# Miniprotein binders against q9bqp7: the designs that were tried, part 11

Target 1, 240 residues: q9bqp7
Amino acid sequence: VPQNWFPIFNPERSDKPNASDPSVPLKIPLQRNVIPSVTRVLQQTMTKQQVFLLERWKQRMILELGEDGFKEYTSNVFLQGKRFHEALESILSPQETLKERDENLLKSGYIESVQHILKDVSGVRALESAVQHETLNYIGLLDCVAEYQGKLCVIDWKTSEKPKPFIQSTFDNPLQVVAYMGAMNHDTNYSFQVQCGLIVVAYKDGSPAHPHFMDAELCSQYWTKWLLRLEEYTEKKKNQ
Below, E stands for the ipSAE of ESMFold2; O stands for the ipSAE of OpenDDE; V2 stands for 0.75 times the mean of E and O plus 0.25 times the DockQ between their complexes.

## First folded at step 33 (miniprotein)

Design T7o (at its last look DockQ between E and O 0.03; V2 from the best seeds 0.00; counts 0 for: pae O 10.2 > 1.5, pTM E .703 < .8, other shape alone 3.839 > 2.5, unsure alone 64.814 < 70, placed apart)
Fold by OpenDDE base, look of step 33:
Structure T7o (fold): chain B 240 residues (1-240), chain A 97 residues (1-97)
Amino acid sequence: as target 1 above (240 residues)
Amino acid sequence: SIEIKVEIRKDGETFKYEYKVDSPMELWMVLMRLMRYIRKEGAEKIEIRIEAKSPEEAEYFAWILIQIFEELGYEDIRIEFEYDGETKRIEVTGKEE
């Protein structure tokens, strides 16, 4: 049980978007601060087992590709991910539809992969927007807040070369999503609340993406796990 | 290595394929090729057997296959997994039209 319990949902906020919500998605810039990011917290609190598995994977990849080959692979994966997010932002942003869509950004297997998901996405409220939890002292940059199949969600877009049909296969991604939800729900820059999460795993080969929907109950469960990770991080930093 | 046995029945003929892959990624590629084949050529019955090293792997592979074949809309698909000396058979039925 977390020592410093804090609710994921804000009872003072309405679940219904106010009619006064701007038609333009919010894009709050991330401020460079001493406050840890969600990503940093998760990375620094990985279990020994998780670290071991990642290291084993890395060693196997280096054995197969060589050191230089692995570096190139890693760089390419990162670049592909970045381009994918940029393309999605362009697709989901009403204003960027006017800018010359780099046709090359849209011609990716990942974009093809998420087309069936995008059909169910509407009511975009935020894109690449910073969130801050003032009480719990963490920050993050969320990918998207939108309605998925009529439910307002924090949407996190992931690229994968491997199938991830189960939410458990997404490792700490559920924790990241709920961390963003909790922060947004208590960030004064946002007037609305989110009760659901969505992880979308896009595939390079254009295969249909896997949507992992997180209802309020599942979000609450992962929120508890997130709080434990945050406490662990805080303790680790005090001991340094 | 992961061993994959595929049996496809079409127009009264049975086609058998065997694959040996070194990674889950290669497995995925094989499955994607299979999907493309099925979409193009059609199949009356498909049987896929995959060697799994654990029940967890078997479950993982099963779910991958289920999702693939749900998307394809095929009704009569058998999935077999061998792990720890036992074979688990999963029958995947397509969505009723």
Scores: ipSAE 0.007, ipTM 0.251, lowest interface PAE 10.2, mean pLDDT 83
Fold by ESMFold2, look of step 33:
Order: C-alpha cells, then sequence, then structure tokens
Structure T7o (fold): chain B 240 residues (1-240), chain A 97 residues (1-97)
C-alpha cells in the first residue's frame, strides 16, 4: 500500500454528471512547470526487468536496421501515433469538416481499425486536454473523455503495428488512464467526474481495434499501483 | 563488473569458462551465445555461477537466466536459492521435450 493514500474519486463532486447537451469539448492547454508528467513518472520508475527487455529489443532492432535505421524507425512510429491522435481529435470534434481536415490523416489503417469503436462513442467532453493533480503534484494530457456504451470514460488511444510489449508496457497503460482520471477528478478546470476508463488498441493493418474497459473498481485497483509509482518517483528526486 | 563462471560437463569432460561483463545486457548476450552453442552440441550438466551483491541482484540475475532458457525453448525451469549473507550460487535447469 502507498504511504500517503489519496482517493481517485472526488467525494465533493456529483457522481451524477453527464448532462449530454451539445457543447464544444474542453481542451485545457498544457502549462509549462516543474511538476512531472504522468509519462515521465512512468518512464522514470520502470523496473529493472522492463529496462532489460527494452534494451534487448533495441539491440535486436539495431542489429537489423543499424543505429541510424533504428532512430528513423522509432521516429516514424512516434509520428504515426501523433497523426492518429490528430485524426481522432478531428473526427471527434463537433466542428469537423472534410475540407479542413488533412485527408492523409484520415487515410490510415489505424483509423479504419477504430471505426467499430467510434460507433459506440458519444457525448465528447474533452479532447487532448491537460489535467493537473494539485495535491499529488503531477500533470498529464489526456486523449479523450466521452461516453462509451453509455459510460463516461477517460479514453486512451494506442497504436500497434504488431505485438511489441516492451515498447509500450501493457502494465503501464492502465496506470496512465487512472492517473489522468484522478487528476481530472481533482482539477478545478473540470466540473464533472469520471469513474471509468477505456484503452483502445488500434492496428496498422486496419484489423478491428480491441477495447479494454475499466470499471470503477478496476480503476481503483490500478490507482493504488499508480500512487506507488508516483511515490517512487518522488523518492528518487529527493536523492538527486 | 559482473563475474560469470560457467562449468560444462560433456562426455565425461569438464569445460570451464570465465566472463567479466559490465551490464546485465552483456551478461545475457554472452550466455545466450554460449548456451545456444551448447544446445547444439549437448551437455550432461551446465552450471552457471554469478556473484551477486544482494539477494535482490541474485533474483534479477536468475530472471535473466530464465529469459535465456525460455528463448531456447526450455520448460520446467526450477531455481533454488540459499541465503547466508555471502556469495550465492544460481542454478537453472531445463528440459527439452
Amino acid sequence: as target 1 above (240 residues)
Amino acid sequence: SIEIKVEIRKDGETFKYEYKVDSPMELWMVLMRLMRYIRKEGAEKIEIRIEAKSPEEAEYFAWILIQIFEELGYEDIRIEFEYDGETKRIEVTGKEE
């Protein structure tokens, strides 16, 4: 258990949100500060095993592609992910027009992969929006807050060319979602609360994306693990 | 540095190897190359000894050995530890179908 437990849900916020009236989704700008991001915390608290497996993967890729080829490959994977998120933001925006979207953003296997999931997504509340946990002192940039099959979720979109567990640790995906959720639920820029999470893994070849739904109980369990990672990060910084 | 001593028994003969590596990744690379060769040639017994500075480090090195045996297709891997505050022996065995 964490030494300083803090609740993921805010007891002072209504647990009856979701006035689903049409509105422009929130997009809180990310602020520069010294407070660590969710992704930084997770990267800096990787286990020895995670670090080893990542390095082994890097070694194999460098053997096949060379140092420069490996750097180009990883840059392209990052760019594809960025374009995917940009396309999803455009698709989910209430003021979407085909002429104002980059047509190349919409022509990807990843977008085809998520079409079935998007049919179940409605009531978008936030897109690419910053969150900050004032008490626990961390920040993040969440992908989406919307209803999925009638439940308001923090939704995190992931891309996958093929199974690559050591580049994106499957253990860390749920932690990222609950960290965003906890921050949003305690961020004064938001007036509503979210109790569920969704991780959607999209595939480059257009194969149907796989949704991973997280109810409130599961979110609470992963929240405890996130708090431990945040404590570890804080302890490391005290000794530098 | 990580000091590695390998003793291989094959056809009544004993072969000894010593390695000094600077990282867990080098540990894996060196042993993977050696164990892949031994798998082709066969061995009656393979004994790998790694000096660990703590029980946590010993468990980490054992996990690395498991990665090697899993990649080479071993099953039924068993690991035993003894704790007495000094250098530990790490023994990993496996069976092929």
Scores: ipSAE 0.294, ipTM 0.714, lowest interface PAE 2.8, mean pLDDT 80
ESMFold2 (binder alone), look of step 33: mean pLDDT 65; pTM 0.576

Design T7p (at its last look DockQ between E and O 0.02; V2 from the best seeds 0.00; counts 0 for: pae O 10.5 > 1.5, placed apart)
Fold by ESMFold2, look of step 33:
Structure T7p (fold): chain B 240 residues (1-240), chain A 93 residues (1-93)
Amino acid sequence: as target 1 above (240 residues)
Amino acid sequence: SIEIKVEIRKDGETFKYEYKVWDPMELWMVLMRLMRYIRKEGAEKIEIRIEAKSPEEAEYFAWVLIQIFEELGYEDIRVEFDGKRIEVTGKEE
């Protein structure tokens, strides 16, 4: 139970009826601040078990590939994720109707993997857009806000080389989604709010991506866990 | 196939179960059924052992089981590896 509870939804805002403008999704620039990011909070509050598993994986990979091989591997994985996000932003942007976008961004197994999901995505409201929770004092950069099967969602795109068929297999991704949602719902740069989340896990081999839908009740449950992680982070910084 | 061994301690007694599944989706169905059982009945301790196809798959299953045990409310979670075998133990305290 968090010591300082705060609501994820803003009762003063309506997510419908929204006057949507499909021509220009929001893209709020990320400002550099001393305010912690969502990913920083989550990274700094990993459990001992999570740290143990990451260290075990790292040591096994270094033994297999060597230190230089491991660095090259991780750099390549990072680049693939970055290119995937760039491709999705290009695909979902109405300004990207010309074929002048990098064609190599569109030729990947990850993009093939999400095609069946993209057919259900419409009404894009925001792409690669900064969010700030002014009261709880954290920032983030959300991937997408759009309708998925008729429900307005904060959508987070993930690449994975391992199957993730259930939301529990997505680690801290649900916390990331609800943290972005809470920030967006209390950010003056946004005139609407979102009550649902979606995590889409894409696969390198082009296998159908797994969507993980989060309704309002599930988001509220994960929001409580996010608040605990944020409290833990804040306490650690007070002791440094 | 994936072999799963479950040991549950409840009310001073120990219960043991074994499952055999052929793909990861069947594994998820078994795990979700176990979560439902533990939510209803409670357990002071649960231990799950899985024989994966590789050490990397065992690490993946360990990560998944830790998330499940945290969701169930276990505070003392241990994970041990033996090649491609994984054992995850959760205790309530």
Scores: ipSAE 0.265, ipTM 0.688, lowest interface PAE 3.8, mean pLDDT 83
Fold by OpenDDE base, look of step 33:
Structure T7p (fold): chain B 240 residues (1-240), chain A 93 residues (1-93)
Amino acid sequence: as target 1 above (240 residues)
Amino acid sequence: SIEIKVEIRKDGETFKYEYKVWDPMELWMVLMRLMRYIRKEGAEKIEIRIEAKSPEEAEYFAWVLIQIFEELGYEDIRVEFDGKRIEVTGKEE
């Protein structure tokens, strides 16, 4: 049990959009602060097993592609991921705020992959927006807050090249999502709360993306794990 | 943009650098410059933090940094990643 228990959900907030909710998705900039990010906390608290799996993956990729090939691959993956997020932000942004849609950004296998998910996405409330948990002292940048199949979710978009089944098992993506949820639910910049999470894994070949829906119960379970990781991080920092 | 924070410890002094890059090539150039610097000047400890846009990207950068630190001769390499942010630390034994 976490020593510093804090609820993921804020009982003082409603799930219902207030009439005062802006029609434009929130985009709060991430402030440079001494406060650790969700990402930093998770990275600093990775298990030896996670580190080992990452290293094995690296070695395998180097063996397959060579060192230069791996460098090129990693550069391309990064660029593709960036473009994908930019394209999604453009797609999910209101038409009035749409900067000149680079049509080239929309012509990707990843965008094709998520089309069936995007059909079920509505009511976008935040895009690439910073969240801060003032009590637990962490920050993050969430990808999207929107309704998925009528349920308000923190949505995290991921890119994957098939087959990478182990990424889902090794990455703390569910922890990241609930960390963002908990922060948003207690961030004064937001008037609403979220009870669900969604991880969407988009594929380069355009094959249908895989949605991982997290209901309130599952989110609560991962929230406990997140709190433990946060405590571990805090302890580690005190000892450094 | 990709934000990169670098902390280098040498001769008891700590040097901090912050970079903002817009593309992977710029990131690579920054890393190559850092590698060249460390090869020339040495460092007892190097810490590189990258704010990635995705966990996959963070994993990728972690991998790149591990390789860089291995090439630099660091034996104690620690990787911390949470999906979007990576921190890789190399220390001399």
Scores: ipSAE 0.000, ipTM 0.205, lowest interface PAE 10.5, mean pLDDT 83
ESMFold2 (binder alone), look of step 33: mean pLDDT 80; pTM 0.787

## First folded at step 34 (miniprotein)

Design T7q (at its last look DockQ between E and O 0.23; V2 from the best seeds 0.00; counts 0 for: pae O 10.0 > 1.5, placed apart)
Fold by OpenDDE base, look of step 34:
Order: C-alpha cells, then structure tokens, then sequence
Structure T7q (fold): chain B 240 residues (1-240), chain A 93 residues (1-93)
C-alpha cells in the first residue's frame, strides 16, 4: 500500500468537454526542471529481474548483430519511433497544419498499422503536451488526449518491430499512461480530466495495430502500482 | 508454425485456448491479447505452453512470458524447458 496515497481522478473536474475548451489541441512545452519525469521514475525503479532480462536480451542481440550492428539497430528503432510520433501528431493536428505534412512521414508501415485505430479517434484535446503533478512532484510528456470510441483517453502510441518487443522500455506502459492521467487530472493547465487510457501498439509491417484499452477500474489498479514506483524512486533519491 | 496452449484458472473454472502462429510477431500479439484479458478479468493461474522452432527461440519466449507474468503481478512464476517446448506458469500467492 502506498504511504502517500493520492487519487488518480479529480472530483472537481468534469470529464465532459466544456464549451470553453479550445478547438485546438493543447501543446504545453516540457520545462526542464529538477522534477523527475515519469520515464525516469520507471527506469530507475525497474526490478533486478527486469534489468537482468533486458540485459540478457541486449547481449543476445549483440551476439547476433555485433556491437556496431546493435547500435545501428537501436538508432534506427529510435528514429522510426520518432518519425511515427511526428507523423501521428501531424495527422491528429487540425487541418490548418496539414500543409506542413511531409508525405514521406506518412509512408510507413506503422502509420498503416494504426489506420483502423485512427478511425475511432476524435475530439483531440492535447498532442505532445507536458503534464505536471504538483503534489506528487513528477512530470511527463503525453502523446495524445482524445476520444477513442467516444471515451476520452490518454493515448500512448508505441512502435513494435518484428519479434523483438523488448526494444520498448519495459512492460511499464500502463504505468506510464496512468501516471500521465493522474498528472493531467491535477495539472492546472488542463480544465478537464481523463478516466481511460489507451495503449496502441503499431507494427512496422503494417499489420493492424493492437489497442489496449484501460477503463477507469484498470487505471485505478495501475495507479496504485505507479504510486509505489514513485515512492521507491523518492526513497532511492533520498539515500543518494 | 508455433503452437501455443493457454490454460487459465479463474473462479475455480479452467479455460483452455489453443493457437497456431506463423511468426514471433503473431505470438507477441496473442500474448498481448492474453495480457489484456488477464488484466481485465484476472486469473488465479496462467499456464502457457509453447512449441518453438528452436531451443533458443523457446528460451526467448520463456523470458517474454516471465516479463508478462511479472507485469500481471504473479509472484510465483515457474518455467520448464523440454527442448523446443516451454511451459511457464504464473500463480497468485
């Protein structure tokens, strides 16, 4: 049980769009500060077992590709992920920004993969926007806040290459999503709240992306786990 | 093909599923679907058997399963190898 319990949902906020909500998606810049990011918290609180498994995977990949090959592979994966997020931001942005669409960014298997998901995405509220939890003292950059199948969600887009899922930092994606939800729900820069999460795993080969929908109950369960990770991080930092 | 057998115990009932996949990517998709299901519905026990194409591939899949079961919150995780065959069991304590 977390020692410092804090709710994921804010009872003072409505999940209903207010008429005063800007028609343009929010894009709050991430400020560099001493406050840890969600990603940093998760990375620093991985279990020894998780670290071991990732290292073993890395060693196997190095054995297969060589050290230089592995570096190149990692760089390419990172680049593909970045381009994918840029393409999605362009797609989800209002039409007025469409003129800047690099057509080359849209020609990817990952974009093809998510097409069926994008059909169910509407009402984009935020894109690549910073969130800060003032009380719990963490920050993050969320990919998207939008309606998925009529439910307002924090959406996190992930790329997966062929059978090497471990390139993506840990199975902590649900924790990341709920961390962003909790932060947004208590960030004064946002007038609304989210109750659902969505993780979308896009595939390089263009095969249909897999949506992992997280309802309010599941989000609450992961929120407890997130709080524990945050506490662990905080304690580790105090002891350094 | 990669053969996958899944056994889920929930509320005293046992559910069995069988899959055949042609690639590790398809296997991953199956596992992600399973993970989603277990997160939503819960399970007291999960047993996954995989017949891989090689012992090395089997080991790889075993590690994936361990990570999945850890993520799902299972503390008792058992792994068995028989050449290309792996069995990973997660149980609630």
Amino acid sequence: as target 1 above (240 residues)
Amino acid sequence: SIEIKVEIRKDGETFKYEYKVDSPMELWRVLMRLMRYIRKEGAEKIEIRIEAKSPEEAEYFAWILILIFMELGYEDIRIEFDGKRIEVTGKEE
Scores: ipSAE 0.012, ipTM 0.194, lowest interface PAE 10.0, mean pLDDT 83
Fold by ESMFold2, look of step 34:
Structure T7q (fold): chain B 240 residues (1-240), chain A 93 residues (1-93)
Amino acid sequence: as target 1 above (240 residues)
Amino acid sequence: SIEIKVEIRKDGETFKYEYKVDSPMELWRVLMRLMRYIRKEGAEKIEIRIEAKSPEEAEYFAWILILIFMELGYEDIRIEFDGKRIEVTGKEE
């Protein structure tokens, strides 16, 4: 159990839309500072088995592609993910039009892959928006906050070359989602809270994306695991 | 196809199971079923050997097995590779 437990939900906040809520999704700018990001915490607290597997994969890829080939491969994977996120932000943003966008950005297998999910998404409240947990001292940049099948969710979009049909197949993504959720629920830049999560895995060939819904109970379970990872990170920094 | 051999040590006895699947999706279904069984019945030691279609696929399966064994609560997790074959062992703490 974590030494310093902290609640993920804020009882003083509502997840119901206010009649005066802004019609434009929030986009809080990410401010660079010394406090760690969610992704850095997760990267720095991988198990020794996971680090071993990652190093094995890197060495095999370098052997197959060469050092320059490996750098290009990783750059292309990053670019594909970046383009996917940009396309989704554009699609979900009310202030952008197709004419003002790269039409090739919107015509990708990944976007085709998520179409059946997007039909169930409405009430977008935030897009590519920074969150900060002032008490626990971590930051993040969440992809989207919107209703999915009537439930307000922190939504995380992923691209993948491998099928990820179960939430376990998304590795640390559930921790990432709940970390963003907890930060948002305790961030003074937001006037509402979120109790559910959604991970959406999209595929390049346009195959139907896999959604992984996380209700409040499941979010609470993963929140405890996130707190352990954050505690581990903090302890490592104290000893450095 | 993908060959899967499972050895479970429970209450002083050893149980062996073999599976043959044609895709990673089918592998996930087998592993989820095994995870439910182990969560319900318990086991002192689990050893899973997979012969994948390629070394890349074997590495992917190793990631899956590590996550499953962590979810099951095994503290002593060991990984061995031999080309497209992997063996992952989890022992009860």
Scores: ipSAE 0.349, ipTM 0.757, lowest interface PAE 2.9, mean pLDDT 84
ESMFold2 (binder alone), look of step 34: mean pLDDT 80; pTM 0.782

Design T7r (at its last look DockQ between E and O 0.03; V2 from the best seeds 0.00; counts 0 for: pae O 13.0 > 1.5, pTM E .669 < .8, placed apart)
Fold by OpenDDE base, look of step 34:
Structure T7r (fold): chain B 240 residues (1-240), chain A 93 residues (1-93)
Amino acid sequence: as target 1 above (240 residues)
Amino acid sequence: SIEIKVEIRKDGETFKYEYKVDSPMELWLVLMLLMRYIRKEGAEKIEIRIEAKSPEEAEYFKWILIQIFEELGYEDIRIEFDGKRIEVTGKEE
């Protein structure tokens, strides 16, 4: 049980979009500060087992590709992920920004992969927007807040390569999503709250992406786990 | 580790696959590969058994499996859970 319990949902906020919500998706810039990011918290609180599995994977990849080959592979994966997020931001942005769509960004297997998900996405509220939890003292950059099948979600887009999905080997994605939800729900820059999460795993070969929908109950369960990770991080930092 | 047992019946033959994965992401990859195989080759019957570490994990796996079977157009989806093990069976119409 977390020592410092804090709710994921804010009872003072409505789930209903206020008519005053801007028609344009929010894009709050991430400020550089001493506050840890969600990603940093998760990375620094990985279990010994998780670290071992990642290292084993890395060693195997280096054995297969060589050190330089592995660096190149890692760089390419990172670049593909970045381009995918840029393409999604372009797709989900209002039509006025469409003129800047690099058609080359849209010609990816990852974009093909998510088409069946995108048709169910509407009401985009935020894109690549910073969130801060003032009480729990963490920050993050969320990919998207939108309605998926009529439910307002924090959406996190992930890329996966076959057959080696292990670069994203931390099954901490649900924790990341709920961390963003909790932060957004208590960030004064946002007038609304989210109760659901969605993790979308896109595939390089264009095969249908997998949507991992997280209802309010599942989000609450992962929120408890997130709080424990945050406490662990905080304690580790005090002892340094 | 997550243990996955898959049984596929096709053309009167039964194929058995066993997977051990280290993460839910790997689990999903395996399931996706299986889904692709089934879409390509067809199967009269699919049975998937997954050992869950928690009720919450079980419900999550259950949800994933339902989505896969629905997307594949299988009917008579049976899901059994004994507290640790999920068994899902689908039949093609």
Scores: ipSAE 0.000, ipTM 0.205, lowest interface PAE 13.0, mean pLDDT 81
Fold by ESMFold2, look of step 34:
Structure T7r (fold): chain B 240 residues (1-240), chain A 93 residues (1-93)
Amino acid sequence: as target 1 above (240 residues)
Amino acid sequence: SIEIKVEIRKDGETFKYEYKVDSPMELWLVLMLLMRYIRKEGAEKIEIRIEAKSPEEAEYFKWILIQIFEELGYEDIRIEFDGKRIEVTGKEE
């Protein structure tokens, strides 16, 4: 348990937007600050096992592709993820952007993969929006806040080229979701809060995406783990 | 350096090897390459012994060895642990 526990939910805040809220999803700009980001905290508190698994994966890829091939591969994976998120933001926006929707962005295996999930998504409240936890002093950029099967969720979209039980064990995605949730619930830029999370893993070949729903109890369990990681990060900075 | 003792049973014979590596990643690389080669040649049993400098290091090496044996498809993995000494034995499925 953390030494300094803090609740994930804000008792002073409703979990539903007011009727007078804007119809356009929130998009708070991310600003460079001295306070740590969620991803920085998680990266700086990885276990030896997590670091080893990532290094092992890197070495296997370098053996297969060569160093230059590995660099190109990782650049392409990053670009595919960026295009996927751009396409989702475009699809989920209630209005068209200044640019017409790009046909190539909308035609990908990853977009096909999530189609059955998108049918259950409605009431989009935020897209690609910055969050800050004013008390715990951390910042993040969440992908989406919307209803999934009638439940308001922080939704995180992930891409996967291969089955990754190994990669899933080294990636702290549930901690990311609850950290964003806790930040949003205590950020004055937002008038509502969220109690559920959703992680959607999309596949390059268009196979049906895997949704991982997180109810309030599961979010509270992961929230405790996030607080431990944040405390660990703070201690490392104190000692260095 | 990390000293590794490997004992292999193959075709009713026993072969013994000793290696020195300078890092946990080198430990993984050497053993993965060796065990892939030996498995192609039909090894019946592989036994690996490592002596760590501390109990924390021993736990880390134990975890690495488990990853290697599981990746190579050994189902019957036995681990003996004595604070700083690790012995891992794997048999064919």
Scores: ipSAE 0.013, ipTM 0.465, lowest interface PAE 7.8, mean pLDDT 79
ESMFold2 (binder alone), look of step 34: mean pLDDT 78; pTM 0.770

## First folded at step 35 (miniprotein)

Design T7s (at its last look DockQ between E and O 0.02; V2 from the best seeds 0.00; counts 0 for: pae O 12.3 > 1.5, placed apart)
Fold by ESMFold2, look of step 35:
Structure T7s (fold): chain B 240 residues (1-240), chain A 93 residues (1-93)
Amino acid sequence: as target 1 above (240 residues)
Amino acid sequence: SIEIKVEIRKDGETFKYEYKVDSPMELWMVLMRLMRYIRKEGAEKIEIRIEAKSPMQAEYFAWILIQIFEELGYEDIRIEFDGKRIEVTGKEE
C-alpha cells in the first residue's frame, strides 16, 4: 500500500471528450528538467532478481556477439521501435507527407499487423505527446490518445519481434499506460481526461496484433502498483 | 521448436502440461494464458521448464518467467540454468 496515495482521475476535470474533434492532435514537446520520466522510474525500480538476470543476459550477449555485435543488436531493437512509432504517427496524423516520402517506413509487417486495430481507432486527440503529473512530479511521452471502439484511451504501441530491455516488457506496459494516464489527467496542457488504456502488440510477420484493453477499474489497480514504484524510486534517490 | 513443461500444484493436486512452440511470441501467448488461469484459480507452486533453441534464448525466457512470477505475487522464486534449458519455480510462502 503506497504511503502517499493520490487518485488517477482528476475530480476537477470532465470525463466526457470534447464534442468537437480537433483537426490536429496535440503534440506537447518534452521539456528537459530534473523530473524523472516514467521509463526511468521503472528502470530504476527493477527487483534484485531482474537486475541480476539483466546483467547476466548482457554479459552473455557480449560474449556471443562481441561488444560491437551487442551494440548493433540493441541499436536495431531501438530503431525498429522508433520507425514503427514514426509510421503510426504519420498514419494517424492529418499530414501524410512522411507516408509519401518513406515507403520502407510504412511498408512493414508491423504496420500490416495493426491494420485491424487501426480500423477501430478514431478521434485522435494526441500523438507522441509529453505529459507531466503536476503533483507527483514525473514526466512521460505517450504514444497516442484516441478512441478505440468508442472508448477514449491512452494507447501504447509495442513491437515484439526481438527481445527488449526489461523496462520495455509487457509487464511494465500497464504501469506505463496508467502513469501516462494519471499524468495527462493532471497536466494543465490537457483540457480532458481519459479513463481507459490500450496496449497493442504488433508482430513483424504481419500477424494480427494483440490488443489489451484496460477499463477504469483495471487502470486503478495498476495505478496503485505504479505509485509503489514511484515511492521506491524516490526512496532510492534519497539514499544516493 | 521450443518445449515447455508446466507443473502446477493446487489444493494438494498436481497438474502437468506440455507445449511445443516455434517462436518466442507463441511462447509468450502460452505464458499469458497460464498467467490468466493462475490469477483466477491460484496455485501453491508453479514450476516451468523450458528447452530453448539456444542458451541466449533461454536467458531471455528466464527474464520473462521472473516477471510473470513476480506479477503473480510469488516471492520464493528459484531459477536454474543448464545450457539451453531453464527451470523456474515459484512458491507461496
Scores: ipSAE 0.070, ipTM 0.539, lowest interface PAE 5.5, mean pLDDT 81
Fold by OpenDDE base, look of step 35:
Structure T7s (fold): chain B 240 residues (1-240), chain A 93 residues (1-93)
Amino acid sequence: as target 1 above (240 residues)
Amino acid sequence: SIEIKVEIRKDGETFKYEYKVDSPMELWMVLMRLMRYIRKEGAEKIEIRIEAKSPMQAEYFAWILIQIFEELGYEDIRIEFDGKRIEVTGKEE
């Protein structure tokens, strides 16, 4: 049980969108503060097993590709991920339609992969927007807040070369999503609350993406795990 | 844009560089230039901060930076993740 329990949902915020649906998605810039990010917390609190698996993967890739090949591979994966997120931002942002859409950004297997998910996405409220939890003292940059099948979600877009049909296969991604939810729900820059999360795993070959929907109950379960990770991080930092 | 801040300490002096790149490829080019510079000039300490667009991107950047710093011969490599922010510090022993 977390020692410092804090609710994921804010009882003071209405679940009903205030009528002033901003016609434009929020894009709050991430301020550079001494405040740890969600990703930092998660990375620094990885289990020995997770670290081992990651290192083993790295070593295997280096053996297969060579050091230079691995660097190139990692760079390419990064590039593909970035382009995918940029393309999604362009698709989901009404205003960015005016910038010369590099048509090449839209021509990816990952974009093809998520097309069926995008059909169910509406009411975009935030894109690439910073969230801060003032009480728990962490920050994050969320990909998207939108309605998925009529439910307001924090949406996190992921790229994968391997199928991830189960949410358990997404490792700490559920923790990231609920961390963003909890932060957003208590960030004064946002007037609304989210109760659901969505992890979308897009595939390079254009095969249909896997949506991993997280209802309020599942979010609450992962929230407890997130709080434990945050506490562990805080303790580690005090001891350093 | 992806913001990259580089701090290099050499011969008691600190050099700061800031880059804004629009693509990971451009980021890679910046890093390759940096690698070439460090190989040629050396540095006692390198700190690279990257504002990534996603946590996954940040993870990939971290891996790239670790590999770069390992290749450069830094034995003390520290990685700090802050969401989409990555800070990798390499120090000479």
Scores: ipSAE 0.000, ipTM 0.174, lowest interface PAE 12.3, mean pLDDT 84
ESMFold2 (binder alone), look of step 35: mean pLDDT 79; pTM 0.782

